# Designs tried in a protein design chat: VHH binders against q9y6x5. Part 258

Target 1, 379 residues: q9y6x5
Amino acid sequence: LPPKLLLVSFDGFRADYLKNYEFPHLQNFIKEGVLVEHVKNVFITKTFPNHYSIVTGLYEESHGIVANSMYDAVTKKHFSDSNDKDPFWWNEAVPIWVTNQLQENRSSAAAMWPGTDVPIHDTISSYFMNYNSSVSFEERLNNITMWLNNSNPPVTFATLYWEEPDASGHKYGPEDKENMSRVLKKIDDLIGDLVQRLKMLGLWENLNVIITSDHGMTQCSQDRLINLDSCIDHSYYTLIDLSPVAAILPKINRTEVYNKLKNCSPHMNVYLKEDIPNRFYYQHNDRIQPIILVADEGWTIVLNESSQKLGDHGYDNSLPSMHPFLAAHGPAFHKGYKHSTINIVDIYPMMCHILGLKPHPNNGTFGHTKCLLVDQWCI
Below, E stands for the ipSAE of ESMFold2; O stands for the ipSAE of OpenDDE; V2 stands for 0.75 times the mean of E and O plus 0.25 times the DockQ between their complexes.

## First folded at step 11 (VHH)

Design Q3 (framework vhh_surovatamig_d1; at its last look DockQ between E and O 0.70; V2 from the best seeds 0.00; counts 0 for: pae E 5.6 > 2)
Fold by OpenDDE, look of step 11:
Structure Q3 (fold): chain B 379 residues (1-379), chain A 125 residues (1-125)
Amino acid sequence: as target 1 above (379 residues)
Amino acid sequence: EVQLVESGGGLVQPGGSLRLSCAASGFTFSDYAMSWVRQAPGKGLEWVATIKQSGSETDYVDSVKGRFTISRDNAKKSLYLQMNSLRAEDTAVYYCAAKYRYDEAFYEPKEYDYRGQGTLVTVSS
């Protein structure tokens, strides 16, 4: 049988949730498979950028999805989570489902993974769902598993996306044990449903399944706010993205804007585009704005008003609170193996290997995932 | 052009009732979760209630639970807020807001894709 892979994302699942909360179903999944305890994601640590990094193996500067909100100065186009359908934004990279889709006797399927309902390089998955947040996990799962079982050509790669625990993390904050326990219990139950569904359909032993996330969540507070309006008049710039990484498009001299912002808060770093730290790999793209503001962990950038968010993400990708996990099960993976850390871009070459696809040039390192795979020598 | 137009606001006595309406145009209304948010004098924006696309799921801020009911008519591209047992603390400009994705803070009033100009509700004796 041709190798098959299902990639599942639970948005905003912080890695240390596994240590701080109970996950009977997920732990069972891990016990029969592998776990990477921490996945270092890409900067900025936001949903669209990191999901695209998972499936391209590229840093954000390379695949071109550099934020959930973007502006292109040349075309004057805007990108947002409600305006993401223009292939213009996605075409700077080739995601794995496109690569897979273009192979003979293979097809791809997707349930609401970012970018999957957009033709990228004139290719769209044979089976996909238009994004609709009201569609249940069950319905998404049912469609994905139906396509995995009954499609011709066969679906060999599929993606499944779910919005929790991110939404709840924003509302309650990751440190709210009572509410987050409830939320994460539901997530674990969904994982149980996933496993049960796969077993019922006879897919469990033959399907490779990766369960991961795009980013974590840090605790925010009304006591940790950075008000930009106290530092600079709004008329002097256009805000392309706000918190915790603000993208600033100056309407006056860039240096003047920078000087007004550079000392705005001791809890915020201000970078000219050319001075953005190299470790972020967040410089070499025209969609990155001339000035970037990066709030410290747990601080929120606001305009004149307070934020009601008790949790947020998008911060420095070296922060453990921003890191998701990766668990996997299937014939390609060992059983009962745990690994400490990988980079999120490393997932792409691993998936390509599993599927027998030639990877596009990417920033991942296949060697980082070798110990997860049964057909590889672990050094 | 996207437009959200609120109506139904006004002056009401404590214990009274009002029904707010929001007429949406310029976007696929049925694809969006809809919310009411409010801003009281001297305070910031506050999330009040949300109804998902299908209309079967609703959520409310604790202070309005049991008193307010959010509903929608996708065919009419309309959102409603039935407000009963109004209190002085309910005095605010009420805004209709639309959100496409749940992967962002659903309860952050400033993170909605679209928002109307608002309608004033004043609860006073």
Scores: ipSAE 0.214, ipTM 0.674, lowest interface PAE 2.0, mean pLDDT 94
Fold by ESMFold2, look of step 11:
Structure Q3 (fold): chain B 379 residues (1-379), chain A 125 residues (1-125)
Amino acid sequence: as target 1 above (379 residues)
Amino acid sequence: EVQLVESGGGLVQPGGSLRLSCAASGFTFSDYAMSWVRQAPGKGLEWVATIKQSGSETDYVDSVKGRFTISRDNAKKSLYLQMNSLRAEDTAVYYCAAKYRYDEAFYEPKEYDYRGQGTLVTVSS
């Protein structure tokens, strides 16, 4: 019976939602397994970069998915959330599902995790769903569980992605208790459905399940806007990404563009690429533009227009509001153990250990996750 | 070439109704979530309503809930907005918009992949 792992992401699930809202189903899952209360994610704290960091164990500068919107000056290629299928963007790393399915007698399945419908290194997930946000959680789960139960070679690694609570977090903001309570109750019901489905199919006792997220969410406001058009004319630069980390490609002298921006707002840090703080691990990739603008928590960079978002993410990864959680259950995990924090890049070597895979070179530290695992000693 | 062509705007009395249509071409309509966004005189763009690719889920800005109904017909590559109980504050140019992927920028009117040229709705006595 080879070890099996299901990796589940609920996008934008801020770690402290667990303390501030009721999750009867998730709490039961945690009581029978493990919890990491805060996962320190990677900068920038955006969806595509952090989902790829989970499955590669790499910082964004190393795996090459450095934002949800990117430009590569050498190839003149553009990446966006609607133009993400070119393997060029993904090929700077090898995600765990590729490594897994290249092993003898193993395959991988995916329900819409970022990158799983792309042939990375000419290898696409053995079973996958093309991205379509109208596909219900139930249908995603049904496909995943069908593949886990009835595939040859057997599916030993599977991913499942859901867009909430991120979408609603942007709409309402994390401080809207009434609306977020409704949204998070629906998420907890989906977790209940997940567990019940796994039990009904006889998978629950022998499948390792990780429930995690890519980032959190912070409150935004119409009172916290940074208007770039008041500081610099559009003709001086190409805007590759806007908020809360703007990516600026100068059209004129770089120092001149920097000087026009550096005092634009006290609530925004302006970095030349070589001056980006080392703690971000966000410098050594051609897709990182010559100038980046990093807004303070809760501030939104705009182009002379208002923003309807009441919540956002992408900010400094030291901010607790940007941190997700991780919960896990299965034969590899202790029961009833709580751990304070890990780095998001630590998830990859842990998953490789569970699956018996040799990890590629990565930035994670297996020792940080040893206390979660029954076969490891925490000394 | 992508085209989104809105129609059905006009002058209507308060409390009245209008039905907006949007004809889409040049892209795979069923792959995109569709939205209506509006721009009132002297104001910025505002998201109004969204419908997912299959028509299975809808969402609305609070100010129009219970009065507006978004719908789509994937076979006809068409998006609709039924607007009932219209108010003066509903006066705006209404734009049809398309978004492929759910992401952080989903509710930002500038972040849609495609947007039409709009149809004017005027609610006045």
Scores: ipSAE 0.182, ipTM 0.681, lowest interface PAE 5.6, mean pLDDT 92
ESMFold2 (binder alone), look of step 11: mean pLDDT 88; pTM 0.894

Design Q4 (framework vhh_surovatamig_d1; at its last look DockQ between E and O 0.73; V2 from the best seeds 0.00; counts 0 for: pae E 3.5 > 2)
Fold by OpenDDE, look of step 11:
Structure Q4 (fold): chain B 379 residues (1-379), chain A 125 residues (1-125)
Amino acid sequence: as target 1 above (379 residues)
Amino acid sequence: EVQLVESGGGLVQPGGSLRLSCAASGFTFSDYAMSWVRQAPGKGLEWVATIKQSGSEKDYVDSVKGRFTISRDNAKKSLYLQMNSLRAEDTAVYYCAAKYRYDDAFYEPRSYDYRGQGTLVTVSS
């Protein structure tokens, strides 16, 4: 049988949730498979950028999805979570489902993974769902598993996306044990449903399944706010993206805007585009704005308004609170193996290997995942 | 062009009631979760209530629970907020807002895709 892979994302699932909360179903999944305890994601640590990094193996500067909100100065186009359908934004890279889709006797399927309802390089998955947040996990799961089981040509790669625990993390904050326990219990139950569904369909033993996330969540507070309006007049710039990494498009001299912002808060770093730290790999793209503001962990950049979010993400990708996990099960993976850490871009070459696909040039390192795979020698 | 037009605001005494309406156009209303947000004088924007696409799921800020009811009519592309037992602290400009994705949650007023011009509600004796 041709290898098959299902990639599942639970948005905003912080890695240390596994240590601080109970996950009977997920732990069972891990016990029969592998776990990477921490996945270092890409900067900025936001949903669209990191999901695209998972499936391209590229840093954000390379695949071109550099934020959830973007502006292109040349075309004057805007990108947002409600305006993401223009292939213009996605075509700077080739995601794995496109690569897979273009193979003979293979097809791809997707349930609301970012970018999957857009033709990228004139290719779209044979089976996909338009994004609709009101669609239940069950319905998404049913469609994905139906396609994996009954399609011709066979679906060999599929993606499944779910919005929790991110939304709840924003509302309650990751440190709210009472509320987050309830939320994460539901997530674990969904994982149980996933496993049960796969077993019922006879897919469990032959399907490779990766369960991961795009980013974590840090605790925020009303006591940790950075008000930009106290530092600079709103008329002097356009805000392309806000907290915790604000993208600033100056309407006056860039240097003047920078000077007004550079000392705005001791809890915020202000970078000219050319001075963005190299470790972020967040410089070499025209969609990155001339000035970037990076708030410290747990601080929120606001305008002359308050924030009701008690959790947020998008911060420095070296922060443990920003890191998701990766668990996997299937014939390609060992059983009962735990690994400490990988980079999120490392997932792409691993998936390509599992599927027998030639990877596009990418920033991942296949060697980082070798110990997860049964057909590889672990160094 | 996307348009959200609020109505129903006005002056009311404490303990009184108002019903706000929002007429939406220029986008697929049924695909969006809808919310009311408000801005009191001298304060920032505050999330008040959200209703999901199907209309079956609702959420409220604690201060309005039991007093406010959010509802929607997808056929009419309309959002409503029934406000009962109004208090002075409810005085604000109320905005209708639309959100397509759940990523940033409904509780951050700046995360909404669309927002109206607002209608003023004044609760005063």
Scores: ipSAE 0.116, ipTM 0.637, lowest interface PAE 2.2, mean pLDDT 94
Fold by ESMFold2, look of step 11:
Structure Q4 (fold): chain B 379 residues (1-379), chain A 125 residues (1-125)
Amino acid sequence: as target 1 above (379 residues)
Amino acid sequence: EVQLVESGGGLVQPGGSLRLSCAASGFTFSDYAMSWVRQAPGKGLEWVATIKQSGSEKDYVDSVKGRFTISRDNAKKSLYLQMNSLRAEDTAVYYCAAKYRYDDAFYEPRSYDYRGQGTLVTVSS
């Protein structure tokens, strides 16, 4: 019958954690499957944008989720990671679970992947969980596996989201080996539980499983703050998003706001929208504000107050510290194959191939992932 | 109308105890992680403690570990902070705060979705 795919994200899982920490369960998963050592994600390297890029294959400017905090000047609508339910924000693209849900004799399931509790194009997965961070990984997994086994039409595409190691990465920073070792061991145990549950239910041999993440994490410090209040009065702009990519909506002449900010810190790049580097693919959407400020790696933009964060993400997507990994196992994938890098937008056309879905227009390149797949000639 | 109303502040001697309460209304309390944040005189906001939606996970800033206990009652839409062994440096306005999504907001006090007006705790001889 139809191929099945489970897409799993552990938020903020920096690619080089695999080299620097012990993951017996994940390493066993990789040994019997494939690894992509670095996934080049999309700018800005934030949670909502990158999760939507995985499932649409689109750059942020094309799918419209351009940050965790957004403003639309025409409708006066605000988006945030706690005010994310309006389909207006999500409807500029068609995520793979909508395409899959609309196929004859198929359905989709979701355990808290960003956007899955929103009716996008008037379509929501037949089975989903409303977001709640207190719901355990075990409960999320049990719901997903129940739906994979017991649904009519059958669930052929499922997503599973977990907030760690991102939350702990913000708290401790990636350089805190003692605390991050404890956090990452717990995550490896969850991966062990995942595999064990799938084996127990008879799913392991015939379910394709992708374990990936949206971004990495870099070390921050009280010695690396950029104080906007020292450069510009709050009355001159509306702040849509703050750090490490600030989104600035001028209240006065845009050029005057730019001039006040351009020399604010040598550790911050200030871009007029039209001057944003082309390599970011981050210009052609009305939700991108007229001025953005991009902090250097490890620098934090603040409003004349301290920050308690010791780790952050959102920086330039060329930085290795911002890159997650991808591991996969299942009948579609080779065993024991390691690949150096893909783009995060390449995951979508690969998933469409595995599921036999016609991809929507996207920015991914199927050829970048061919060597992971058993049905492809790797040339 | 979202409201978070703190109470239980006051004057206490070093080594003493206080119990802060926060009454919530205008939102689904059980869907939000809850925190206490504080602002000492002349200082910025500082995260103190967080409790997840079910009450199953709690976290504290190091300076209060072993002295403060956060708790919640979802049926009463109430958040609490038991403060024992109080010190002069605990003097601050204490705010009740809510955050829907588990992320860095707990460590960046100005990123909370909702915050109350605060209750003053003064620790002095």
Scores: ipSAE 0.439, ipTM 0.786, lowest interface PAE 3.5, mean pLDDT 92
ESMFold2 (binder alone), look of step 11: mean pLDDT 84; pTM 0.851

Design Q5 (framework vhh_surovatamig_d1; at its last look DockQ between E and O 0.58; V2 from the best seeds 0.00; counts 0 for: pae E 4.2 > 2)
Fold by OpenDDE, look of step 11:
Structure Q5 (fold): chain B 379 residues (1-379), chain A 125 residues (1-125)
Amino acid sequence: as target 1 above (379 residues)
Amino acid sequence: EVQLVESGGGLVQPGGSLRLSCAASGFTFSDYAMSWVRQAPGKGLEWVATIKQSGSEKDYVDSVKGRFTISRDNAKKSLYLQMNSLRAEDTAVYYCAAKYRYWTAFYEPRSYDYRGQGTLVTVSS
């Protein structure tokens, strides 16, 4: 049988949730497979960018999805949560489902994963769901497993996306033990449902499954706000992307805008585009705006208003609170093996290896995941 | 063209009641979670209430719990806010807002995909 891989994302699943909460189903999954305890994601630590990095192996500056909200000055186009369907935004990279789809006797499937309902390089998965947040996990799972089991050409790569625990993390904050315990229990139950479904269909032993996330969640507070209106008049700039990494498009001289913002708060770093730290790999793209503001962990950038969010993400990707985890199970993976850390871009070359695909040029390092794989020598 | 049009605002005495309505057009209303947000004089935007697509799940800011009820009619593409026991602090422009994806919090008023022009509610003796 050709190798098959299911990639599952639970949005905003912070890595240390595994240490602080109970996950009986996920722990069983891990026990029979592998765990990477911390995955260093890409900057900025937001949903669209990181999900695209997982499936391209590229930093955000390279794949072109640099935020959940973007503006292109040349075309004057906007990208947002409700305006993501233009291939213009996605075509700077080739995601793995396209690569897989273009192979003979293979097809790809997707349930709500970012970018999967858009033709990229004139290719779309043979089976996909248009994004709709109202669709249950069960329905998404049923479609994915149906396609994995009954499709011709066979589905050899599939993606499944779920919006929790991110939404709840925003509401309650990651440190709310009572509410987050409830939320995370539901997530664990969904993992249980996934495993059970795969077993029922006879897929469990032959399907490679990766469960991961795009980012974590940090605790926010109404007492940790950075009000930009205290520093600069809103008429002097356009806000392209919001907290905690604000993208600023000046309407006046860039230097003047920068000077007004540079000392706005001791809890915020202000960068001209050319001065963005190299470690972020967040400079070499026209979609990155002339000025970016980076709030410190747990601080929120606002415009003359309060914030009702108790959790947020998008911060420095070196922060542990921003890091997700990766668990995997299947014939390609060891059993009962734990690994400390990888980079999120390392997932792509690993997936390509598992599927026997030639990877596009990417920023991942296959060597970082060798110890997870049964067919590789672990140093 | 997407349009959200609020109505039902006005002047009311403390303890009084108002019912706000929002008429939606230009998008698939049933695919969106809907919210009311408000802006009091001299204050920023505040999330008030959210109702998910099916209408069975509702959430409220604590200050309005027990007094306000959010509801929707997908067939009529309408959103409603029943406001009872109104207080002076409820004085604000109330906006109808729509959200497609959940990975941005409902509790961030600026994160909504669409928002109406608003209707003014004034609670005064």
Scores: ipSAE 0.640, ipTM 0.848, lowest interface PAE 1.0, mean pLDDT 95
Fold by ESMFold2, look of step 11:
Structure Q5 (fold): chain B 379 residues (1-379), chain A 125 residues (1-125)
Amino acid sequence: as target 1 above (379 residues)
Amino acid sequence: EVQLVESGGGLVQPGGSLRLSCAASGFTFSDYAMSWVRQAPGKGLEWVATIKQSGSEKDYVDSVKGRFTISRDNAKKSLYLQMNSLRAEDTAVYYCAAKYRYWTAFYEPRSYDYRGQGTLVTVSS
């Protein structure tokens, strides 16, 4: 039987939550598998881009999902988390579930991973759930395990997405130990349920399972606001995305808009597209706007308003607060091995290796993940 | 044409009760998480409560927890807010708001796809 892989994301799970909170179920999962303590994600450190980077191995500029809110000047199309179904946005890359199910005698299944309810390259996951945030983790898990156990052709690649701890991280901030402890305990219980269900169904010994996340979370405050309206009138630009990376489409001379913004706040960097730092790999796509504003960690760009959120993400991907973790268990992985760091784009070629798929051209480096795998020399 | 029409606002004394309603049309109501957002005179928008698509999951801002109850009737395409033990600080225009597919924190007022014109609640004396 072909190797099987379940990819699980708990959105907004900051890597150092593992050090600062109790996770008996996740700790047991890690003891019997592998841990990567920090995964360096892609800029901008937002949900849609990073989930697509995991499954394509590409930087945002190369896969085309460059933010949670986008505008394409040629087609005049808009993208948002409420308007994400047009394949136009997703078709600049081929995600692993498409490649997988095009193989002989293979299917893919999905429980709400970003993009899995879109027909990318005229191909949608063989079994999938349309996104609905009201569907419980248990129902998502029940569908995924049913498909893994009962499908013909067999499901060899499956995804499972959960909205926490991101939602609570925005509400409380990562520094709220009491509330975040309660939230993270619930997530650990869900991981326990996952492992128990896989054991009860006879899947645990032969299914490879990756538990990871897309980004972390940093503390915000009413004392750290950047009021964009105090620096520039709305008539001079179209706002494509606001915070913490604002995407600015000038309506007038680009240099004039830049000059109005460049000294707006000492806590914000203003970049012309051609001046965006090379280390971001965030320049070579038409969906990246001519001017971006990058707030310092913990600062919020607003339009003359207060903010009720106490945590946010999207900041510079060099910040440890933006980094998720990766844990994995299964026949492909060592037992009890801890690894310091990988890049989020490295996950894709590793998954392709596990599944016996030929990866599309990508930005990942297979060598970075070799020490996690039992079939590789780690020297 | 999308419409969210709030009703049930009015003048009430502290400790009193009101029930707000929101009639929705022009979209598939059951596909949307629904919220109440309020704006006190001279203040910015404040998230009050959210109810997910099925009606089984609810969340509230701390200042109203235990006093307000959000509910929905998907067959009637209606959203409700039962407000008990009203206080002077609850005085605001209350807006019905809708969000398709929840990826971001619903308490961010700019994240909603639709918002009504509001209904005024005044808690005085």
Scores: ipSAE 0.357, ipTM 0.743, lowest interface PAE 4.2, mean pLDDT 92
ESMFold2 (binder alone), look of step 11: mean pLDDT 85; pTM 0.862

